# VHH binders against Bifunctional D-cysteine desulfhydrase/1-aminocyclopropane-1-carboxylate deaminase, mitochondrial (DCD): the designs that were tried, part 6

Target 1, 364 residues: Bifunctional D-cysteine desulfhydrase/1-aminocyclopropane-1-carboxylate deaminase, mitochondrial (DCD), of Arabidopsis thaliana (Mouse-ear cress) (f4hyf3)
Amino acid sequence: SPPSWASHLRPLPSHTFSLAHLPTPIHRWNLPGLPNGTELWIKRDDFTGMELSGNKVRKLEFLMAEAVDQHADTVITIGGIQSNHCRATATASNYLNLNSHLILRTSKLLADEDPGLVGNLLVERLVGANVHLISKEEYSSIGSEALTNALKEKLEKEGKKPYVIPVGGSNSLGTWGYIEAAREIEEQLNYRPDDLKFDDIVVACGSGGTIAGISLGSWLGALKAKVHAFSVCDDPDYFYDFVQGLLDGLHAGVNSRDIVNIHNAKGKGYAMNTSEELEFVKKVASSTGVILDPVYSGKAAYGLINEITKDPKCWEGRKILFIHTGGLLGLYDKVDQMASLMGNWSRMDVSESVPRKDGVGKMF
Key: E = the ipSAE of ESMFold2; O = the ipSAE of OpenDDE; V2 = 0.75 times the mean of E and O plus 0.25 times the DockQ between their complexes.

## First folded at step 1 (VHH)

Design D10 (framework vhh_brivekimig_d4; at its last look DockQ between E and O 0.01; V2 from the best seeds 0.00; counts 0 for: pae E 22.3 > 2, unsure alone 60.5 < 65, placed apart)
Fold by OpenDDE, look of step 2:
Structure D10 (fold): chain B 364 residues (1-364), chain A 128 residues (1-128)
Amino acid sequence: as target 1 above (364 residues)
Amino acid sequence: EVQLVESGGGVVQPGGSLRLSCAASGFTFSKYAMSWVRQAPGKGPEWVSSISGSGGDTLYADSVKGRFTISRDNSKNTLYLQMNSLRPEDTALYYCAKGPSLYDYVWGSYRPSYFDYSSQGTLVTVSS
């Protein structure tokens, strides 16, 4: 059943699949350089699975249920060449014995070439997803909806029954993923003896579904935390409008601009990183052990630190929950760019006094 | 260009009522929270009330709570302030303002100086 504070929303989901490993843990994140009294905590939605890792699986629990309910045999979705959503969707499809088709955006120069096996592509191709490459220019001129519909029609002519999932799983139904996440966070806080309450929630925004859900959940439920979204593509106005559409689709009766604050954190653009961003990701990893993907959570965290730096006094004494949305596999696409940031290796120097005998070390 | 035009001000006796209106243009009215701000002679600007873009949520300063009612008609791009039980201390120039969001107010990010308010305002005088 939906949370009590969300029971007035329509339509209500009929059922869900259990795909994610929930609840994901919340723990202190000892990021250096925070203002006095500021506490940073992290919700580890990167722990929702391995191949399903990240924020997208929460949406898929609802979307896949609808697909099965509609007796679909095939799932279609779309995203960037290293889309976490596409990877999760492909895997989830196999879990439910569905075929998957992925439309992946890439550069014009690469659209006619083998996309390779880096990061998310390895998982997608390993599980047998059908990969359809499209150029960024074609995507821009045609649109995601038209592309997925074209593929749907083609597959239908072939006798398939496809279910289309939009970019990032970001529709009204998918929004329930992070409405439930809000409830989950509430429950986790209720079990704590220290009465921990968050002043702020921070999360990356790539397609809008995550921020729609978490902000609505925070607004309607007991969290009542200020939600800060950092958009990693397009612009904040686009996402305000998009989120509003999702909210209206749920008949929420709220304005997106009242429940979420969206910051521009796209930098050079979607899935493009500056040297400063990558250095930041490396620094966070080395100092805290938390690995941020450079496309989403890395940009959001970087954006957060920038905001704090601009006005540290505004953040003093506040408790902040950062939602890690996964994307570790995407880092493998950045290894060439990050190579110069890595350097701690050496050949082990073993003393000659150490006894040596053939066959002592067994490898089985 | 954002335009805000206030009307409805005047002279009233203590205990009287007045209804202010603000006609908005130059932006998508329903997308933005709207506010009333007032400035009394010799005093700085004071926030009075805010309403969400959808109209579903309203906030009031303690000084006007229970006496004033903010509302809006998004189909007419108009903001209203019903003022009842007026007091001499309510005497001020009243301004309509675009933003900030109720979000900013609730979570302490509200800055009165950041209001996009009109340059004219409407004068409300409460005197016996």
Scores: ipSAE 0.282, ipTM 0.669, lowest interface PAE 1.8, mean pLDDT 92
Fold by ESMFold2-Fast, scan of step 1:
Structure D10 (fold): chain B 364 residues (1-364), chain A 128 residues (1-128)
Amino acid sequence: as target 1 above (364 residues)
Amino acid sequence: EVQLVESGGGVVQPGGSLRLSCAASGFTFSKYAMSWVRQAPGKGPEWVSSISGSGGDTLYADSVKGRFTISRDNSKNTLYLQMNSLRPEDTALYYCAKGPSLYDYVWGSYRPSYFDYSSQGTLVTVSS
């Protein structure tokens, strides 16, 4: 059943699946250079499971349940070539014995070629997803809704029963994923003996459903933390309006500008990285053991550190929860760009300290 | 016609073990995820565990993690639940269900009416 603080929302979801490995851990995350008394903590939604799922499986618990309840045999979704959402949808579809069709946008030059097996593409193709390539220009001119509807009509004519999931799973139903995440965080904090309470929650914003859910849950529930979203595409005004649409679809009766602070963190643009962003990801990995994806969580964390650096006094004494949204397979798309940052290898020196070769030919 | 026949229930003392079986017929067993659902006296149905059609993925309710193991034998069209370290709180009728753990969110319960049941379930009683 929904949280008591969310019971007034309409429509309520009818069904869910248990797909994710929940609850995900909350632990201290010690990034260097924080102001005096500032604590950074991390919510490990990269650990939700289902083949390295991240934030998207929380939404899919609701969306896939609706698909199955409607007797769909096929799921359609759409995204960029390295979409974490498309990979998560393909994996969940296979688990549920549903056919998946992924509309993936790529450069015009590459749209007529085999998209390859890098990162999320390998997982999608291994689990048997049907990949449909479009160019970025076609995506921009036609739009995601018309593209998914065209594929839906084609599959219906072939006798299939398709269910369409929008970009990133970001609709009113998918928003319940992070409304439930807010309840989960409340329960985790209540189970602790130390009365930990967060002043701020920080998360990446790519499609808007995650930030809509967590901000609404924080506003309505016991968390009452200020939610900061770092957009990795479009602009903050676009997302305020988009999130408002999701909130209106839930009859929430709140203004998006009251419940979330949206910051621009897109840098060079969606799925593109500055050298500083990639250096930051390397530094975070080496200093904390946490590996951020360069497109979403990496840009959000980098954006947070830049905001703190601009005005450290505003962040002094605050306890911040950062939500790691997963997406590690997207790191493999950055191998060539990161090669110059990776010098930590050597041939093992076996010259003067070599043991005797008595074991030559032995496998132990 | 889909038929699911549960067996293996009984009376055990706390800390004991039981293995439940579910014989399935009337559908291509290997193509469907399967679940175990239980209903304790005076309570609504509770999802216990699910397994993918291939057997490669399993999910468990927090109350049974580390104690129960779901498995399947697709050559025999049979689903299993190995229950170890049983507690009085595990006392319930256990049902085999075709499909994943579909939960009724509004009612706050896992509802058998979403699945084909052909038997009364199997009773597991853990002594108080």
Scores: ipSAE 0.243, ipTM 0.669, lowest interface PAE 3.5, mean pLDDT 87
Fold by ESMFold2, look of step 2:
Order: structure tokens, then sequence, then C-alpha cells
Structure D10 (fold): chain B 364 residues (1-364), chain A 128 residues (1-128)
């Protein structure tokens, strides 16, 4: 059942599947150089699973339950070539004995070629998802709804029963994934022996569903934290309107501009990184052990640090929860761009004249 | 309003030690991270070390790690830099800087162009 503070929202989900490993940890995140009294904490939604890792699996727990209730035999979804959502959908489909069809956008030059096995594609192709390539130009001109509807019609004529999941799982039903995450955070704080309360919640914004859910849950529930969303693709005004659509679809009666602050963190644009962003990801990894994907959580954290640097006084003394939305598999798509930042290696020096005491040829 | 006054510089032989001090006034010292920055003759500023407002966290440039120790005494509003095993390349004018955040656009906490300098500095000369 929904949290009591969300029982008036519609659509009201009837049940979910348990796909994610929950709850995910909340722990202190000691980035160097924060203002005095500023505490940065991290919610590890990158730990929701291995092949299912990331924020999207929370949305899929609701969407896949609806797919099964509708007696779907097939799931259709759409995203970029390294979409974490498409990978999670493909994996979850296999868990539920459903076929998956992924519409993946890539460059015009690559759309007619084998897309390879880098990162998320390795998992998708290993589990046997049906991969359909389109160009970014076709995606931009036709739109995600028209593209998924066209594939849906094709599969229906072949006798299939497809269920369509929108970009990033970001519809009003999928928004429940992060409404429930707000309840999870409330419960984690309630179990603590102290009075820890976050002033701010920070999260990347890719397709809008995550920020709609966490913002609404914080607003309606006990968290009452100011939510900062860092957009990695479109301008903030677009996302205020998109989130408003999701809130209206939940019958929430809330204005998006009242419950979330959306910041521009796209840099060079979706899935493109400046050298400064990649250097930041490297520095965070080497100084804290937390690995941020460069496309979502990396841009969001970089954006947060830039905001703190610009006006440290408004962040002094605040307790900030950063939601790590996962995406590690997408890091493998950046190997060439990051190569000069990586540590060196060496061949171990060994002497062939030093005898192995347990005999030659032993493996142990 | 904010005043930072460095002292403790001088001429020292290679391998020697010096202790720099920075007296702070005009702000709540314990609330701010503090840094040391140096500028060699004819060169641009170079970040040396930083310390959190409480004194619990410290950062060092690779060139000084293991030789320099940053510290602070919040009861005296004073920042310190203990400089051991000094080398000729440590010759510079040393400044302290008030820096609420050490992160910068390119290098995070140690890009010199992001430090706010409001002091005259103290000269350290390392020579035989």
Amino acid sequence: as target 1 above (364 residues)
Amino acid sequence: EVQLVESGGGVVQPGGSLRLSCAASGFTFSKYAMSWVRQAPGKGPEWVSSISGSGGDTLYADSVKGRFTISRDNSKNTLYLQMNSLRPEDTALYYCAKGPSLYDYVWGSYRPSYFDYSSQGTLVTVSS
C-alpha cells in the first residue's frame, strides 16, 4: 500500500515487484573543500543491483507489475544507445519471462552499423533484448511516443501483446518509484538513534520521473527537504513543465516550481562531457572511492559543487543528501576520453632463476 | 574589513625549517577553510595547502606532501604552516587565503585562480 501521505494520488498502484535491492545505504560523503558545517551525505541507488543497478529499477517495480497485470508478453522502451533504463528494462523483462524490444538512438553514422558491446549494450545483448537502432535525427523529428507506438503496432500485427514504457520510465505510474524512495528515506532516518534531517536533496534529472517522485514525496511526507534537480539534457523550463505534467497526472494539486529547484548542468549536452567534468569524476573517485557515472550523477555532483563554490554562504551548515542514480556501465563508453586521466601500470619484475618451491608448472 | 597578516618568513638553508603564521581578523575564523598559496619570483600563484574550519581535514599539493604541515588555532584566530626539509624551489612569497570552498572549475580544491587573497604575504628564501 502507498504511504498514508500519498493515498490520495492517482494512479494508485495495486502492487509492485521486488526487483531492486532495497533499502540502499545512506552514508556520509566526505568530499574535500566543503564549506564549514556543510554535511554531504549520499544515497546509494547505484546499489539497487548489479545488472539492474540505478534509479530506473525503482520505476520498473511499478511499470513491470502493470505490464504483467495487463498480460503483456513483450515490453517496448526507448532511450539513448547507453540508456541505463533500457538495460534495466531488458534485464527485468527476463526476470519476468517477457521479451524486450529496445529502440536505441545513436549517431546517423552509426545507426546502420553493429552498435557493439560497450557498457549497457553488453548486458542488453547478452540477455537477448531485441535492439532497434534509430538516428538522433529520426528521434528528434519523430518523437519517442510516435516511435514506440509504431513498434507497438508492428508487434501487435505479429500477434504480440506489447506494453510500452516511456523514456526513462517517466510517466505518472513510474513516478511512484521515487515516491516510495522518499518513504524509504523516512524509514532509514527513523531507525537512526539521532535526529538526522536533511535540508536538501540533490539528484540528476534526465527524463523527469525521478525528480517528480522525490520532490513530491519530500513535500507531502516527513522529509520536507528542498529538492535540487540538475538537468543533464534539456533546459530547466522544459523540465518544470514536464514535471508539472507528471504531478497533474498523479492529481497531486502541487505546482512543480514550488517543490523543486531545477538547475542547468548539461554542459556540452546529453551524454557529452567536458574535460572538466571527467576530471571531476576522476577526482571524486580517487578522493572518496565513490564512482560517479559521467552522464548523470557526475554532471549533477559537478553542478552541485559549482553552486556551492559560487555562493558558499547559502550552503553553510546544511545537511545535503545526494542521490547517486547509478549508471556505472555507461562509464565504459568514456574509456577513450578518460584514458589520459588513468593511473599507470607496470609489468611485475620476476626472476626466472628463482625456483618455485612447490615445483614448476603449479598454478597455486 | 577582512585582514590577513602573514609572518615567519626569512632566509634559510636547504634542508632547514620555518614556521609561518597568519593572523586573521574581521570574520568568524573558525567557520572558514584556510589556505596557503605561494608565488615564486616571476611566476603565477601556486596552491600549497588547505585546512577545514574545524582543523579536522587537510589537503596538500603533491610538491609539499610529507614536508609541510598546515594547522590552525581557532582560539587565537591564527593559521600556521610548518615547513620542513626546505628546498630552493620553495622560495616564494607565501600568502594565506580565506576560502570557503576549495573546489575550482578545473582542479577542484587547488586551482590558484579561485583563491581570494587579501594579504601582503611573507617571503621565504631557501639558498646556500
Scores: ipSAE 0.000, ipTM 0.104, lowest interface PAE 22.3, mean pLDDT 85
ESMFold2 (binder alone), look of step 2: mean pLDDT 76; pTM 0.780

Design D11 (framework vhh_brivekimig_d4)
Fold by ESMFold2-Fast, scan of step 1:
Structure D11 (fold): chain B 364 residues (1-364), chain A 129 residues (1-129)
Amino acid sequence: as target 1 above (364 residues)
Amino acid sequence: EVQLVESGGGVVQPGGSLRLSCAASGFTFSSYAMSWVRQAPGKGPEWVSSISTSGGSTLYADSVKGRFTISRDNSKNTLYLQMNSLRPEDTALYYCAKSGRYYDFWSGYYTHPSYFDYSSQGTLVTVSS
């Protein structure tokens, strides 16, 4: 059953599947250069499991339960060529013995060729997902709803029973994933011997369901933290309207502008990186051991540090929880852009080393 | 449809014993870790005990350790809680719970029993003279 503070919301999910490895850890995240008394903590949703999942599996626990309840044998979803959501959907579908069909958008020049096996594509193809390529131009002109409905109709004519999951799993039902994440954080804090309380929660915004859920949960529940979402595509006004649609679909009775602060962190554009963003990801990895994905969590963290740098006094003394949304396989799509940053190698000088007397070809 | 039916509760004097049972159906019982959770009058829910899929590993709350024993019979799809040396503070409604997304078996972390996937109304245990 849902949290008591969420009992008025609809649709009210009847059940979920245990797909994610929960609860995920919360620990201190020591970035240098923070204002006096400012604490940064991290919620490790990159550790949700499910073949290196992230935030999407939390939504899929609700969406996959509905798919099975409707007697679906097939799942359809749609996204970009390196979509974390599509990879998570393919993996979850396999675990539930469902066929998966992924509509992936890529450049026009690449839509007629094998998309390869880099990053998320390798996981999707290994677990047996059916990949359908479209161009970015086709995606923008036709729209995701019409594209998924066209594939649904085709599969129904072939005798399949498809269930359609929208881009990023971001509909009212999928929003419950991060409503429940808010309860999970609340309970983790309640079991601590200290009185840790977060002033701020920070997360990346790609499709809107994650930010809708966590902000609603923080607003209605005991967390009462100010939620900051850093958009990595489109613009903040688009997401205020989109999140409002999700909140209205939940009958939440709240205004999106009251419960979340949306900041533009798009930079060069969706799935594209500035050199400064990639340099920041490297700096965070080398200083903290935390590896951010460059498309979502990396842009959100970079945006947060920029906001703090612009007005350090406003962040002084605050305790901030950053949600790492996963997506580490996306780093493999950035190898060429990051090559110039990676100078930490050398040929070992073995000129003074003594060869073994008793073995040739031994590895250990 | 997941169904969990508890039984074995009742009134017992301090120092007495009771054995609770939970009959499970609608899922592959042997594939899930199981737990007991209780809610005392006027208090929030409290995790009591958990058992692994095979029954080889068990965990107990400090308040019941040494007095309660959790066990399961996978051939009968049944979970048990043997309660010995009962105290007035053990008075509560006891719930059988299937492992869910908000239960970490190894750390003993859990949410309210109503969040777990079950159809149970619980079984009342009253410890009084």
Scores: ipSAE 0.000, ipTM 0.122, lowest interface PAE 18.9, mean pLDDT 85

Design D2 (framework vhh_brivekimig_d4)
Fold by ESMFold2-Fast, scan of step 1:
Structure D2 (fold): chain B 364 residues (1-364), chain A 126 residues (1-126)
Amino acid sequence: as target 1 above (364 residues)
Amino acid sequence: EVQLVESGGGVVQPGGSLRLSCAASGFTFSSYGMSWVRQAPGKGPEWVSSISGSGSDTLYADSVKGRFTISRDNSKNTLYLQMNSLRPEDTALYYCARGLKYSSGWYTPLGYFDYSSQGTLVTVSS
């Protein structure tokens, strides 16, 4: 059943699938350089699963249930070449015995050769997804809706029953994923013996469904935290309007500008990184053991630290919950850019070592 | 109608150079990525190189990387392939191919390309 504070929303989802490993942990996150009065905590949505890791599976619990309810045998979605959403969709489809078709936009201008097996691509191809590669130019000129509809029509002519999931799973139904996440956080806080209450919730914004859900849940429910979204593409005004569309689709009766604060964190642009962003990800990993993805959570965390640094008095005494949205597999696409930051290796000095006299040795 | 006409092939000695041309007509040339594909005697087709519509991005097969250069002149509706340090294994019929604007298939580097005529023959022998 929905949370009592969300029972007026329409449409109400009738079914969900248990795909994610929930609840995900909440723990203290000790980043160096924070003001003494400021507490940073992390919600580990990177722990929602291994092959399903990240924020997208929370949306897929609702979207995949609708697909099955509509008797779909095939799922279509679309995203960039290292899309966490596409990887999660391929894995969830396999769990439910559905065929998956992924329209992937290459980071190169050309889409005429095998995209490879790095990161999310390896998982998608191993679980049996059908990959349809397109160029950035084709994506921009045709648009995601026309592309998914064209593939849907083709598969229908082949006798399939496709269900289309939009970019990032970000529609009104998918928004329920993070409405439910707000209830989960409420329950985790209620279980604690202390009076921990968050003043702020911080999360990356890529497609908009995650920020719509968590901000609505925080607004309507008991959390009442200020939600800060750090956009990694487009601009904040675009997302205020997009989130408003999701809220209107839910009959929520609230204004996006009242429930979420959207900050620009795109830096060089979508999926591109400054050296400072990559150095920040390395520093966070080395100091806390938390590995942020450089496209989403890394930009959001970097943006948050910049806001705190710019005005430390405004953040003094606040307790902040950062939502880690996953994306570890996409990090492997950044190996070449991060190579110059990685100096922690050496050739073992074996100059005084003598090879075995028998010429043999065990490997393990 | 759409036409692609290849030229510039011939007989060349190992280590030599050739420049292939492809004259395109019947479509907006600058809106399409273009490719070179070759087929050696008795073998299947092999993708060689591709170039974006603007000419800003190029891709090469590992077998020709560092030796071949793809380029285009959108004002002349012409695609080029500069072939240097030619080897006997480069002997093939070379085809100019247009990438389809709406192609979204699986790994099908040759499945969505338009071929024209008989191509242009490149023979590398002493």
Scores: ipSAE 0.000, ipTM 0.106, lowest interface PAE 20.0, mean pLDDT 85

Design D3 (framework vhh_brivekimig_d4)
Fold by ESMFold2-Fast, scan of step 1:
Structure D3 (fold): chain B 364 residues (1-364), chain A 125 residues (1-125)
Amino acid sequence: as target 1 above (364 residues)
Amino acid sequence: EVQLVESGGGVVQPGGSLRLSCAASGFTFRSYAMSWVRQAPGKGPEWVSSISGSGGSTLYADSVKGRFTISRDNSKNTLYLQMNSLRPEDTALYYCAKWGYDFWSGYSEGAFDISSQGTLVTVSS
């Protein structure tokens, strides 16, 4: 059943599937250079499981339940070539014995060649997803809704029963994923020996459903933390309007501008990185062992550190929860851009002073 | 050395009430969330209720919600469980526990540090 503070929301989900490994851990995240008295903590939604999921599986627990309830045999979704959402949808579909069809927007001018097996593409193709490539121009001129509807109509003519999931799983039903995440955090804090309370929750904003859910849950529930979303595409005004549409669809009766603070962290643009962003991801990994994805969580964390650096007094004494949304496979799309920054290799010195004996290291 | 000593159990008729106590020593009581866990004959341990270190937050299993009330007195290092409207199914050995090592992993059903004898509650006519 939904949280008591969310009982007025509509539609109320009838059921969910257990796809994610929940609850995910909350632990201290000791980034060097934080102001004295500022505490940073991390919620490890990169550990949600289901073949390297992240934030999207929380939405899919609701969306896939509706798909099965509607007797769908096929799931359609759409995203960029390295979409975490498409990878998670393909994996969830396989778990539930559903066929998956992914409309993927290539970064190339034409969509006429095999997109390859890098990152999310390998997982999608291994679990048996049907990949349909489109160009950037086709996506821009047709739009995601018309593209998914066209594929839906084609599959229906073939006797299939498709269920369409929008970009990022970001609709009113999918928003319940992070409404439930807010309850999960609330329960984790209630079980703590020290009565820890977060002043701020920080998360990346790509499609809007995650920030809509966590901000609504924080606002309605016991968390009452100030939610900061760092947008990695479009602009903050676009997302205030988009989130408002999700909130209205839930009959939430709240204004998006009251419940979330949206900051621009787009940098060079969606899925593009500055050298400073990539150096930051490298430094975070070497200093803390936490590997951020460069497109979503890396930009959000970089944006947060920049905000703290600009006004340390504003953040003094605050306890911040950062939500790691996963996406490690997307890092492999950045190999060429990061290669010059990865100088930590050398040929092992096997000079004459190192004893040698023929055959000792050979496998039979 | 952590010590937890439960008391207050006994035989009571259905619909009756009992108040359990747990006297804690060997650790900073106010710094730890505390729980009540019960074990019915022939069954594994079942979590009943938890309370935060300050007493500001409480949680209950669905089976006892509205009937049981957990509380604590940090000045006396004592945890309480007020049990009302008792049912035969509440018959069990009741233990108090503090969260152990795995609490920080974020699992609400984390490791319990149960090292005590418990207190027996029997609900029968």
Scores: ipSAE 0.000, ipTM 0.118, lowest interface PAE 21.0, mean pLDDT 85

Design D4 (framework vhh_brivekimig_d4)
Fold by ESMFold2-Fast, scan of step 1:
Structure D4 (fold): chain B 364 residues (1-364), chain A 126 residues (1-126)
Amino acid sequence: as target 1 above (364 residues)
Amino acid sequence: EVQLVESGGGVVQPGGSLRLSCAASGFTFSDYAMSWVRQAPGKGPEWVSSISSSGGSTLYADSVKGRFTISRDNSKNTLYLQMNSLRPEDTALYYCARSYKVTYSSGRTYEYFDYSSQGTLVTVSS
């Protein structure tokens, strides 16, 4: 059943699949350089699973339930080459004995060569997803809806029963994933022996469903925190309009500009990184043990620190909850760009060691 | 069927100059804005410069302003990029592209590009 503060929303989901490991932990996150009295906390949605890890599985619990309820045998979705959504969808489809088809927009100029096996691509190809490559220009000129519909029609002619999941799982039904996450956070705070209450919630924005859900849940429910979304593609005006479409589809009766603050954290563009962003990810990992993905959570955290640095008085005394949206596999795509930052190795000095005479080449 | 054929790449020393050309066919060249986009080894594509359909307006990336000049000859269906004061960082495959715009529901308009398959390699090395 939905939260009482969300019972007026439509459509109301009938059921979900238990795919994610919930609830995810909330703990203090000790980044250096914060203003006096500013507390940063982290919601570990990177812990929602292994192959399903991240924010997308919360949406898929609703979307995959609808797919199975409609007797689909095949799932189609679409995204960028670094999309965590596509990887999570492929894995969830396999768990439910569904075939998956992924339309992937390459970051390269051309879509006419094998995209490789780095990061999410390896998982997608290992679980048996059917990968359909398109160029950025083809995506832009044709559009995601027409592309997914074309593939749907092709598969229907082949006797399949496809269910289409939009970019990032970001439709009205998928938005329920983070409406429920808001309830989960409320319950976690209520079960604490202290009086912890957040002034701000911070999260990355790639497709809009996560920010729509958490901001609506914070607005309607007990959290009442200001939600800050850091966009990693497109621009804030695009996402205000897109989120408004999701809110209208839910019959929420609220304006997107009232419930969320959207900041531009795009940098060089979707799935691309500045050296400063990658250096920040390394610094966060070394100082806190938290490994951010460079495409989503890393850009959002970097954007947050830049906002705090620009106006520290606005953040003084505030308690901030950062939502880590997962995506560790995206870090592996950045190995070559990060090599110059990784000087922490040396040849072990074995000058005082005596070689063993028993067996050459033993691993153990 | 759009065809764009780049030429003029090569090896040049730092501080040197090269002129790239792009021969366009399969569409009415004078009706489209044109752009140059480059891709360095191990990096994503980077927009370099654009020119309006008439040639009356030009735009440059900050990294090349004052060093590169885009131009076109509509009578010859040819796009040019004059590159001066070349730096090792300019080493890349250079693509010419036909430019178009998409307007989203937000009212925002974004510029996108149709690319050649081949590109022309520019290597700036001593």
Scores: ipSAE 0.000, ipTM 0.098, lowest interface PAE 25.0, mean pLDDT 85

